VHH binders against q9y6x5. Designs and how they scored, part 24

Target 1, 379 residues: q9y6x5
Amino acid sequence: LPPKLLLVSFDGFRADYLKNYEFPHLQNFIKEGVLVEHVKNVFITKTFPNHYSIVTGLYEESHGIVANSMYDAVTKKHFSDSNDKDPFWWNEAVPIWVTNQLQENRSSAAAMWPGTDVPIHDTISSYFMNYNSSVSFEERLNNITMWLNNSNPPVTFATLYWEEPDASGHKYGPEDKENMSRVLKKIDDLIGDLVQRLKMLGLWENLNVIITSDHGMTQCSQDRLINLDSCIDHSYYTLIDLSPVAAILPKINRTEVYNKLKNCSPHMNVYLKEDIPNRFYYQHNDRIQPIILVADEGWTIVLNESSQKLGDHGYDNSLPSMHPFLAAHGPAFHKGYKHSTINIVDIYPMMCHILGLKPHPNNGTFGHTKCLLVDQWCI
Below, E stands for the ipSAE of ESMFold2; O stands for the ipSAE of OpenDDE; V2 stands for 0.75 times the mean of E and O plus 0.25 times the DockQ between their complexes.

## First folded at step 1 (VHH)

Design c16 (framework vhh_surovatamig_d1)
Fold by ESMFold2-Fast, scan of step 1:
Structure c16 (fold): chain B 379 residues (1-379), chain A 126 residues (1-126)
Amino acid sequence: as target 1 above (379 residues)
Amino acid sequence: EVQLVESGGGLVQPGGSLRLSCAASGFTFSSYWMSWVRQAPGKGLEWVATIKQDGSEKDYVDSVKGRFTISRDNAKKSLYLQMNSLRAEDTAVYYCATDEYKGYYPSREYSAFDIRGQGTLVTVSS
């Protein structure tokens, strides 16, 4: 039988939640599988960019989804909900479901993973659900398992996306132990439901399952605000994205805008595009604006208003608070193995290996994930 | 483009009741989680209550649990807050807001901002 893989994302699942809360179902999953304790994500540490990096193995400057809100200077297009299905935004890379469908005459299935309801290089996921936050985890799981069992050509790659704990992390902040405990217990119950459903359907022993996330979460405060209106007048720039990474498109001379911003707050770094740190791999794309502001961890950039967010992400990818984890189970994976750290771009070439696909050129290193796999030597 | 208009505030005695309303326009109201937030004199913004798109899930700050009820009418594009057993500490300007905390990955324009209405003043005093 051809190898099959289900990739599951719980948005905003900070790695250290595993050490601070009880996850009996996830721990049972890990006991007979593998755990990577920290996944170093790509900058900026936001939902769309990191979900696309997982499935392409590319830094944001290379795959083109550089933020959740974007402007392309060459074409003058804006990335917004009204145009989010425009293939233009997604065509700078080839995600794994496209690779899966084009190389081996296989099918892919998707329950709401970012990009799966968009035709990319004229290829859309064989089975998919349009994004709708009102659709339950159970309904998403029912569709995925139905497609895994009842498809021709066979579904060999499937994705499942869930909005929590990101939504609650923003609302309560990661330091609200009472509310976060309730939310994380519910997620653990959903993981239990996932495993039970796969066992009931006879899929569990032959399916590779990866549970991961795109980023973590850090505590914010009304005492940690950066008011852009105190730095610069709105008439001097167009705001493409605000917080915690502000994307500034100057309406006047770039140097004049930079000079007004550069000394405004001790709690943000102001970069001309060419001065963005090389370690971010966030420079070589027309969708990256001429001036980028990066707030320090836990600081929120605002426009003369209070922020309601008690938690946020998007910060420096070297921060442990921004890191998710990766857990996996299945015939490709060792049992009871723990690994300290991989890069989020390493997931793509590992998944291609499991599925027997030739990866497109990517920024991942297969050697970083070798110790997770039964068919590889950890040397 | 997005408009949120709060109403229903006023002066009430301790132990009294008020019903706040929020009229939404300029967006697909039924696709968004909605919240009530408040700002008491001299204090910062405090989240009060949140409701899921279809009304199936509701959350409240501990100080109002059992006293306040959040509801919505998607056909009328309206959000409500029924406030019972009002206390002096409930005195605040109340705002209607779209709730980003519930995950709106396709609504990227709202990921950069918390959207807030103009507010309606509630005063609880003898």
Scores: ipSAE 0.006, ipTM 0.288, lowest interface PAE 10.7, mean pLDDT 88

Design c17 (framework vhh_surovatamig_d1)
Fold by ESMFold2-Fast, scan of step 1:
Structure c17 (fold): chain B 379 residues (1-379), chain A 125 residues (1-125)
Amino acid sequence: as target 1 above (379 residues)
Amino acid sequence: EVQLVESGGGLVQPGGSLRLSCAASGFTFSNYYMSWVRQAPGKGLEWVATINQDGSEKDYVDSVKGRFTISRDNAKKSLYLQMNSLRAEDTAVYYCARPDYRSYTWEDKYYFDSRGQGTLVTVSS
């Protein structure tokens, strides 16, 4: 039988939650598997960009999903929920489920992972669910396990996405111990349900399972707002994305817009596109706007409005608060091994190795994940 | 071409009720979260309520919980806000908004470029 992999994402699962809260089910998973304590994600530290980086091994400037809201200057197209199913936005990279289906003539299955309900390079996941946030974790799990057990050609790569703890992280903020404790306990119970379901169906012993996330969460406050309207009139620019990374498309001279913004707040960096720090790998794509504003951790950019959010993400990817973790269990992985840090782009070549796929050119380094794998020599 | 058209605003006495409506066109309404946001005189925008695609999940700002009810009719492509026990502090222009975010987030419960013209609600004696 070919190797099988289930990739699970709990959106917004900040790495240090593992140290500050009890996760009995996740700890049992890790005890007989591996833990990477920090995963350094790509900039910007948002849902769509990082989920696509996990499955392509590419920085955002290379895979083209550069934000949750985008504008393409060449084609004049705008990315929003109404056109997220336009293959145009997703076609700058080849995600692993497409490679799995094309190289091995195997099937892929997906429960809500970003991009899996879109035909990319004329290939859509063999089994998928159209995105709908109201569908329960249990229903997603039921479909994934049914497809893993009852498909021909066999499902060898499956994905499962869940919106928590991101939604609650935004609503309550990560420092609300009472509410976050309740939310994280529910997630741990879902992990317990996942393991129990796989054991009940006879899948557990021969399935590789990765549990990870796209980003973390930081505490925000109404005392930490940057009012963009205090610095520049709306008639001078089109706003493509707002907070905490604002994407500005000038309607007048770019230098004039830059000069109005550069001294707007001591808690925000203003970059002309060519001046964006190289370490972000966020420059070489037509969907990156001529001026980018980057708020300091915990600061929110607003347009003469209050902010209801107590937590947010999107900030500098060097911040530990923005980092998720990675845990894995299965025949490909060591038991009881802990690793400090990998890059989120390293997950893709590791998954390709486990599945026996030839990776497309990518920004990951297979050597960074070798110590997790039983069939590799660790230096 | 996304269009949102609000109606139903007006002058009401404290303790009164109003029902706001929003007619949507230019997109597959049933596939989107929808929100109501408001702007009180001299204040910034405030998110009020959000409803998911099928209406099974609803969320509200604390000040309106138990008084306001968000609902939708996907066949009619319409969003509603039933406002009961109105207070002077509810005085604002109310906007129908489409969230531009896949994840359940607080700040992205409205879509800036897809707001309508708004409808004024005034609560006074």
Scores: ipSAE 0.000, ipTM 0.281, lowest interface PAE 11.6, mean pLDDT 88

Design c18 (framework vhh_surovatamig_d1; at its last look DockQ between E and O 0.01; V2 from the best seeds 0.00; counts 0 for: pae O 12.6 > 2, placed apart)
Fold by ESMFold2, look of step 5:
Structure c18 (fold): chain B 379 residues (1-379), chain A 125 residues (1-125)
Amino acid sequence: as target 1 above (379 residues)
Amino acid sequence: EVQLVESGGGLVQPGGSLRLSCAASGFTFSDYAMSWVRQAPGKGLEWVATIKQSGSETDYVDSVKGRFTISRDNAKKSLYLQMNSLRAEDTAVYYCAAKYYRDTGWYEPTSFDYRGQGTLVTVSS
């Protein structure tokens, strides 16, 4: 029987939610499998870039999805969360579902993971749902389990994406214990439903399941705004993305735009592209704009209006508040093992190993995940 | 200095029509999605309609579909709302608002980069 893997993301699930809130179902899942307490994600710590990093093993500069809002100066193309279907944006990497389904007698299935409804390298997931946020978790799960049980060639790699707790984290902020407790209890119930459904269908013993996320969430405030219009006239630049990492395309001399911005706020770092810290691995792609502004944790870049969000992400990937967790269960994984940290790019070579796939060149390190796997020694 | 100046509000009978205008200055109008939002007495802001940068894509709250039409003229830097078949519940201060873009995974339909001072629409016998 070929090995099978289900990759699940609950968007915006901050790692320390596990310690600060109750998750009876997720804790049972962890107890019977493995936990990585902190996954160090990639900069910028945004949804599209980090979901693509999980499935490609690449830094954002290498896979080309460098933000949730992008501009290509040569083609004049724009990318956004409502304009994300052009393969042009996705074709700088090969995600694992493409590699998987091109193998003999294998298929891939997807329930709304970013990019799975796009024909990347003329290849779209063998079974997929077009993105639609109104589709319930139950409907997504029912489609995925049907495809895992009933497809020819068999589905060996499947993805499942859910928008919470990210949406509620933006709305309430991660420190709103009352609202976030309700939201996170609902997430835990969905994890319980997932596990129970897999058990009822006879999939649980032979399916590898990874439950992870793309990033965390930090608290924002009306007291922590950086008013960009107070520092620079907007006629001097084109704004490609705003907060917490602003992407600035100068309309005048780049150095002049930089000089107008560099002293705007002590709570914002301003980088020329060539001066972006090497540790971000966020420089070597034409989609990264000539100037970026990086707000400090919990600060929001606004033009001249108040922000209504109380939580945000996208900040420096060294911040613990930006880190998700990873839990996994299945025949490939140890039982009852906890690991402190991996890099998010390490997930891809681990998944390739589990599925018996040759990984494309990537930035992950298989050795970082060996202790999670029963067929490996970590000493 | 960014300015959004609404006009065309007033008192109108139920079933009547009204056309709101918004004159924009101090920013590159064609780079912004434009919206109308409203605030009824004692209520919070309610999103009414949005028109994308090119003018080819529009969306409306369900309660105004088929009655209201949003439009824009990028050459004149102007936003419009044609309001037909007005009802008492349409009584509100109507604001012109601009949004450059937003992040994936973030949703707040009444969070805007710029907003005008509003124009009052009163629908009453």
Scores: ipSAE 0.005, ipTM 0.401, lowest interface PAE 10.2, mean pLDDT 90
Fold by OpenDDE, second read of step 2:
Structure c18 (fold): chain B 379 residues (1-379), chain A 125 residues (1-125)
Amino acid sequence: as target 1 above (379 residues)
Amino acid sequence: EVQLVESGGGLVQPGGSLRLSCAASGFTFSDYAMSWVRQAPGKGLEWVATIKQSGSETDYVDSVKGRFTISRDNAKKSLYLQMNSLRAEDTAVYYCAAKYYRDTGWYEPTSFDYRGQGTLVTVSS
């Protein structure tokens, strides 16, 4: 039987939550599998970009999902979480579920993972759920596990997405021990439910399961705001994306806009597109706007000084607060092994290996995950 | 064309009650989480309450908890805000807002996909 892999994402699960909060079910999962303590994600550290990086192995500039909100100047199209169904945005890369599904006697399933409800390269997941935040984890899990268990051709790759602890992180901030403890307990319980469901269905021993996230969460404050209105008139630009990495489309001369913004705050770096640091791998795409603003960790870019978020993400991907974790269990993985760090793009070649898929060209390094796998030599 | 039209605002004494309504059109109402946001005089926008698509989950800013109730009728494409025990600090223009939420959360009042023109609520003795 072909290997099976379930990829689960809990949005906004900061890596150090594992150290600062209790996760009995997840710890049990880790004990019987592997843990990568820190996953360096891609810049910008947002949901759509990083989820697509996980399943493509590409940096944002390469797979073309460069933000949760995008604008293409040529086509005049807009991308957002409410307008993400146009294959135009996704077709610059081939996600793993498409690759998998195009194989003989294989199919893919998805529960609300970004891009899975869109025909990419004229291929849509054989089984998928349209995104609906009101759909419970249980229902998502039930569908995914049903498809994994009963489909023909068999589902060999599945994705499962959940919006927490991201939403709560935004509301409460990651350092709110009282509220986040409650939220993270629920997450751990969901992991317990996942494991129990898999065991009940007889899938647990044969299914490879990866539990990961797209990004972390940093503490924000009303005392750390950057008001753009203090620096530039709103009529001079269009805001494509706001905080903590603002994408600026000038309505006047780009240089003039840049000059008005460059010294707006000591807690914000302003880059012309061509001057974006190479380490971000966030330059070579037309969907990246002419000017980007990058707030320092914990600072929020606002208009009219309005923000109620106590946590946010999207910051420099070198910041530990932006890093998620990766845990995995199944026949492909060791038991009781912990690894310090990988890059988020490294997940793709690993998954391809597990599934026996030829990976598309990607930015990941398979060597970084070899120690997680039982069939590989680990030096 | 997307429209959110608020109604029900007015002048009320402290301790009084108002019920706001929002009529939505031009988009699939049931696919969106709906929120109320408000802007007090001289202040920025403030998130007040959110109700998810199914109507079974609600959230409120702390200052209105126990006093305000958000509800929706998907069949009528309507959003409601029952406001009880109103206070002077509740004085604001109240806006109906829609969000197809995935990542940004409910709590950034400037990040909604759609927002109405607002209805004024004045709480004064």
Scores: ipSAE 0.334, ipTM 0.717, lowest interface PAE 1.9, mean pLDDT 94
Fold by ESMFold2-Fast, scan of step 1:
Formats: structure tokens, C-alpha cells, sequence
Structure c18 (fold): chain B 379 residues (1-379), chain A 125 residues (1-125)
């Protein structure tokens, strides 16, 4: 039988939650598998960009999903997380489910992972669910396990996405231990349900399972707001994305807009596109606007209004608060091995290796993940 | 053409009740999470309540929890807000708002895909 892989994402699962809360089911999973304590994600540390980086192994400037809200100056198209089904936005990369279907004549299955309900390079996931936040974790899991057991050609790659703890992280903030404890305990119970379901169906021993996330979460406050309206009048620019990374399209001379913004707040950095730090790998794409503003951790950019978010993400990817973790279990993985850090772009070439696929050119380094794998030597 | 048309606003005394309605057209209503957002005089937009696509999951800002009830009728493409035990602090223009995908949009009042023109609620003696 060909190798099989299930990739699970719990949106907004900050790495240090593992140290501050008890996860009995996740800890049992890790005991018989591997843990990567920190995954350094890509900039900007947002849901759509990082989910696409996981499955392509590419920085955002290379795969083209550079934010949750985008504008393409060449085609004059607008993207939002509410208008995500146009293949135009996704076609700058080839995600692993497309590679899986085309190289090995195998099937892919998806429960709500970003991009899986879109035909990319004329290929859509063999089995998928249209995005709907009201669909329970149990229903997503039931569909995925059904497809893993009953498909021809066989499903060898499957994805499962869950919106928590991101929604609660935004509502309560990561420092609300009472509310976050309740939310994270429910997630641990879902992990227990996942493992139990796979065992009952006879899938557990032969299935590789990766549990990861796209980003973390940091505490915000009404005392940490940057009012963009106090810096510049709306008539001088078009706003493409707001917070914590603002994407500015000037309506007048770019230098004039830059000069109005550059010293407006000590709690944000203002960059002309060519001056964006190289370490972000966030410059070489037409969807990256001529000026970007990057708020300091925990600061929110607003338009003459308050923000009700007590937690947010999108900040500098060097911040530990923005990092998720990765845990994995299955025949490809060692048992009881812990690793400190990998890059989020390293997940794609590792997954290709497990599935026997030739990876498309990517920004990941297979060597960074080889110590997790039983068929690899760590030197 | 996408439209969200609010109705039911008016003048009410403290402790009174009002029911707001929103009629949606021009999009697939059942695919969208729906919210009520308000703007008090001289203040910014504030998220009040959200209801998910199926209607089974609701969320509220703490100041209205237990007093307001959000509901929807997907067959009629309508959203409702039952407001009980109204206070002077509830005085605001109330907007009906729609969000297709969930990435924090429900808790950030300016991030909605569609928003109506609003209906004024005045709580005063």
C-alpha cells in the first residue's frame, strides 16, 4: 500500500500554549511520535499566506498569497478571504495535493484547508468540502476518514482544518487564562477524538499524521492603537490591508505619502517596497503594495476607531508569539524525539519525501526535518 | 447588486424593547456569517453580535449578552436583532453586516464584505 499522510491544522495555536496548559491527548500523541517546539512561519503571519506556504514550501512573494486582503495592480483584481475562489490568486504555486494527484495517479482529500475548494492549475482536490465554519470537527473528520478508506485511486494525502484556537484568541487574547484554558481543553479533546477514530477504523498504525498550525497570537489592547487617520488623509491613498501590516497604494506621489507616514508613530515601521527587510522575503510580487506599514507586537492600526480584538497576529515572524508548533506520528516518524525549530517552508519537502513525490522548486530545506524521519540519518 | 436593508429602529425609553430586521439580496445569504455592528454618536464602529451560516452558533459583546438575541431565517434571507432592557448607552446607528470567510472578520467592524446603510436606535426618556 502507498504511504498515506493526514495534515491537520488548528488555526492560531501558539507554540508556548504547550508549556502553559495541559494537553493529555496531545502529549500521548507526542510521546509515541515527534515534536518540533517552534515552527518559524513566513511574513506576514496570517492564515491564508501561511497555510499556502505549508503546502507549497514557498515564501509569500513566491506563491502569491501575500495577505488575507490583496490587490493586483496589473489585473486590477481584489482578493479577500471572502472572495478566495478565483484560481488567479492561487496559480503562482503548485500545492502538494495537485502534485500528489498528477505525479502518482493518487487521490487527495480535504476538509476546509485554504485553497482546496479552488481549481489550481486546472486541478482541484479529488474530494473536498466547500468552506463553511458551521461544519463540526466531527463531520470534517468523518468525511476525511471515509475518503481515506474508500477511494480509488487511493487517497494518499488528506488535510483537515479547524478554526480554533484562533477565533477565541482574537476575542479573549492569549493572556486570558480562564477562557483560553477552556478553549484549549476542547481542542485537546478533539485530538483525542481524532486518534480514537483512526484507531477504531484500523487507520492509525499505517497513517502518518501531522498536527500543526499557521501562526500564534499576541495580546492587544485599547491602549495600543495607531490611528492612521491622524497621519494621512484618505484622499492620498487606497488602503489594501490594514492591521497589523497596512498595505498602502498611493494616489499621489509615493514619496509624499511615505513622508506623511514615516514619523507618525514610534510603534510602527514604514517601508517603501524596495526597503522591506530582506529577512521577510516579502518584496518580489506585484501584489505587495508600494508602501507597507508594520506595527510593533501588540499594536493595532485603526482608522479613527477602537478595536475589539484582544488578540492578533500578522506581526514580525521572528517573534516567538507568532510561532506555531508541529507534532507528528506514524510509520515515517521517530518515537519520542523532540526538535527545537524548523521553518514552515520545510514542511512541504518533508511531506513530499514521505509520500514519494518529487517536490516542485521550493524554499524549504529537507535537511532541517530529516532527523524526524526513521529512514534518514541525521548527518 | 448586493443590498442589506435595515429596519425597525426608532425612539424607545430606557428598559424598553426593539426588534431590528435586515433584508438581504444579491448574494447567497446562507453562505455568509451575519453580524450587527453599531456606531454611537461621535464614536467608532463596535461589533455587537454574530450568527454563523446555519444559525446554531451565536456570539455577543459582553455589554449586550442576556439582553440582545441575534437570529436569522435563511429561507427569507433575513437577519434579526431582538433588543431587550435597552439602555442609554445602546443609542447608535445599527448596521447589518455580512462576512463570507472566517479570519477574525466578525470581531473587527471594518472587515465585513457587505454592510447596510444603518437604522438609528435612540434610547432616551
Amino acid sequence: as target 1 above (379 residues)
Amino acid sequence: EVQLVESGGGLVQPGGSLRLSCAASGFTFSDYAMSWVRQAPGKGLEWVATIKQSGSETDYVDSVKGRFTISRDNAKKSLYLQMNSLRAEDTAVYYCAAKYYRDTGWYEPTSFDYRGQGTLVTVSS
Scores: ipSAE 0.192, ipTM 0.648, lowest interface PAE 5.3, mean pLDDT 91
ESMFold2 (binder alone), look of step 5: mean pLDDT 83; pTM 0.844
OpenDDE, look of step 5: ipSAE 0.000; ipTM 0.286

Design c19 (framework vhh_surovatamig_d1)
Fold by ESMFold2-Fast, scan of step 1:
Structure c19 (fold): chain B 379 residues (1-379), chain A 125 residues (1-125)
Amino acid sequence: as target 1 above (379 residues)
Amino acid sequence: EVQLVESGGGLVQPGGSLRLSCAASGFTFSSYWMSWVRQAPGKGLEWVATIKQDGSEKDYVDSVKGRFTISRDNAKKSLYLQMNSLRAEDTAVYYCAKGPYDEYRYTSGDYLDYRGQGTLVTVSS
């Protein structure tokens, strides 16, 4: 009987939400499983980069999904949305569902996880849904549980992605207690529905379930805007990505563009690519532009325009506001164990171990997660 | 190559109505959020309205709520903005924009990469 794993992501679920709101269903899940209180994600703290880091164990400079909007100077290709199905963007790494299908005679299933509707190294998830944000959580759950119970070869790895609380975090900001309380209660109810469905179908006792997220959320304001147009004219550069990390492709001498930007705002750091802090692991890829602007927490970079967002992410990955959590339950995991912190790249080698797969070379450290697992010697 | 072609602008008196249209080509129109943004003379770009892929969700800037209606026809690859009870302050060039994905619904930076040439709306007596 091969081991099975369901990986669930609630986009933008900041770790501190667990301390500020009540989650009765999630707490019941945790009491018979494990909780990692903070997951240190990769820079930049955006959806596509971090979702791909979870399933590859790689920093962005290594897996190639370096932002949600990208430009490759060598091929002159542009990437700007989640419906871009060009395998070119995803082929610099091998995600776990591809490894699962190629190393073992096993199937993978996917409900909306970024990259799962794209053939990567000529391999697409055995069962998948084309990305469509209008599809309900219930429909995604129905498909995943159907595939987990009714597949040959058996589905051993399944993923489920949900856009909340990220969408509401952007709209209301994380400090809007009234609106966020309503949204987070709904998320907890969905977790309750998930557990109940797995129990009704006889899957719960033999399935490993990981509930995690890609990043957190911080409060933004119309009082905290950086107007890029006040510093530099559009004729000097091509804008590849805007906020809170701006990716600048110079049309003139790079040093001249840098000099125009470096003192533009006290709330923004300006880096030449080779000067990007080593701790970001955000330097060695052709899709990382020659100049990167990094806004301070809660500041928004704009082009002579207003921003409607009251919350955002993408900021420095050392900020606790950018960190998600990880909770897990199943035969591979201890019961009632709490761990303080892991790196988001550590999730991949842990999942490979649970599934009996040989991980591709990765930036994760298995030792960081072994105390979560019943079959490991915790040193 | 993404192309967005706006039409339907013109001169109208205060209290009047106009319907803007946008014809999209070069991408899978039915797979994207779409937006209307505007730029008044001497001012920055302002988001006006956004519509989800299937039309089930719509948002508006407060100044146009109850007056403007965004809609789409995926079969015709067309986006519309019905503008009623027009005011002098609605005078602007209106741009059809390929909206960013759901995560960026309220971030306007990507609109600059995929907006059309615009259509001028002048509201004056």
Scores: ipSAE 0.000, ipTM 0.217, lowest interface PAE 16.7, mean pLDDT 88

Design c2 (framework vhh_surovatamig_d1)
Fold by ESMFold2-Fast, scan of step 1:
Structure c2 (fold): chain B 379 residues (1-379), chain A 126 residues (1-126)
Amino acid sequence: as target 1 above (379 residues)
Amino acid sequence: EVQLVESGGGLVQPGGSLRLSCAASGFTFSNYYMSWVRQAPGKGLEWVATINQDGSEKDYVDSVKGRFTISRDNAKKSLYLQMNSLRAEDTAVYYCARGETYVRWGSDYTYGMDVRGQGTLVTVSS
């Protein structure tokens, strides 16, 4: 049987939760596997962009999912709930499940990973579930394990996505120890269920499993709001995305809009598109708007209203609060190895190596993940 | 043009009940998560309850679980909060809010802040 990989994401799992809470099941997983303590994600630190970066190895400006809400200036299309299944938005990159199905005579399976219910370059995951947040972790796991055991051509790449702890991180904030303790204990129990199910089905010893996340979470407050309406009248621009990275499409002269915004708050940075810092790799795409506002950590951009968010993400990717972790177990990985930091774009070429796939050109560096792998020399 | 109008507040004794209503206009009500939020005197805004588009999923702040019930009528474009076993600490202005607890593009949680009504005062006192 060819090598197999299951990629699991727990959305919004901030890396330092591992230091502040107990995870007995995850700890047992790591004991016989590897842990990367911090994964430096891509900017902006949002769900759809970072999940697509994990499976393409590309910065957002290169793969085209530049936010959770987007406007394409060339085609005049808007990415919203009514057209988030449009392949147009996803076709600027080739995700690993497409490569897996096209380069090798193999199948892919997906339980809710962003993009897997969309045909990309005329290829959809061989087995998939249409996105539905009400579907239990157990049902997602049952489908994935059935597909891993009972498919021809064999499923060699599978993805499993779970919405927590992101939903609770937004609702309670990451500093709410009581509520976050309950949520994170439940996540750890789900990891225990995952391992037990794989062992029971005889998959555990021959399956590579990666557990990771797309971003972290930071504490927000009603005392840390930036009221955009106090800076500029709404008639001067169209708002494409609001917080914590606002995407501004001017209805008047761009310089006039910029001048109204640039000194409005000491707690946000205002960039003309060409002045966005190079380190963000967030400039060269038609879906990045002419003016971008970047709020400081824990600050929320609002339109003359208060915010109910007690936690949020999307902030500067240099912030440790925005970083997830990566843990992995299986025949490709060392046992009991701890690594400090990798870039989220490095996950893709590592996964291609494990599966024996030729990666598409990408922004990851295979050398950054070599020390995790048994078949590589660690320098 | 988007508007939310709350009603049903008033003075009630501890242990009593009230039903709050919110009339929505200017948008496709059935496409949105809806929330109730409250602000007690001298306190910040506190989220109380959220309901999804079809009413199949409901969430509550811990202090009101088992006492409050959120519901909606999409045909009437109305949101409701049934409040039972009221306590002095439930005294607040209650706001109807157009909110996204689980967002349309996947896992990202957004919370009750897109549009808010003018509020209805609930006072729990003898």
Scores: ipSAE 0.005, ipTM 0.228, lowest interface PAE 10.8, mean pLDDT 88

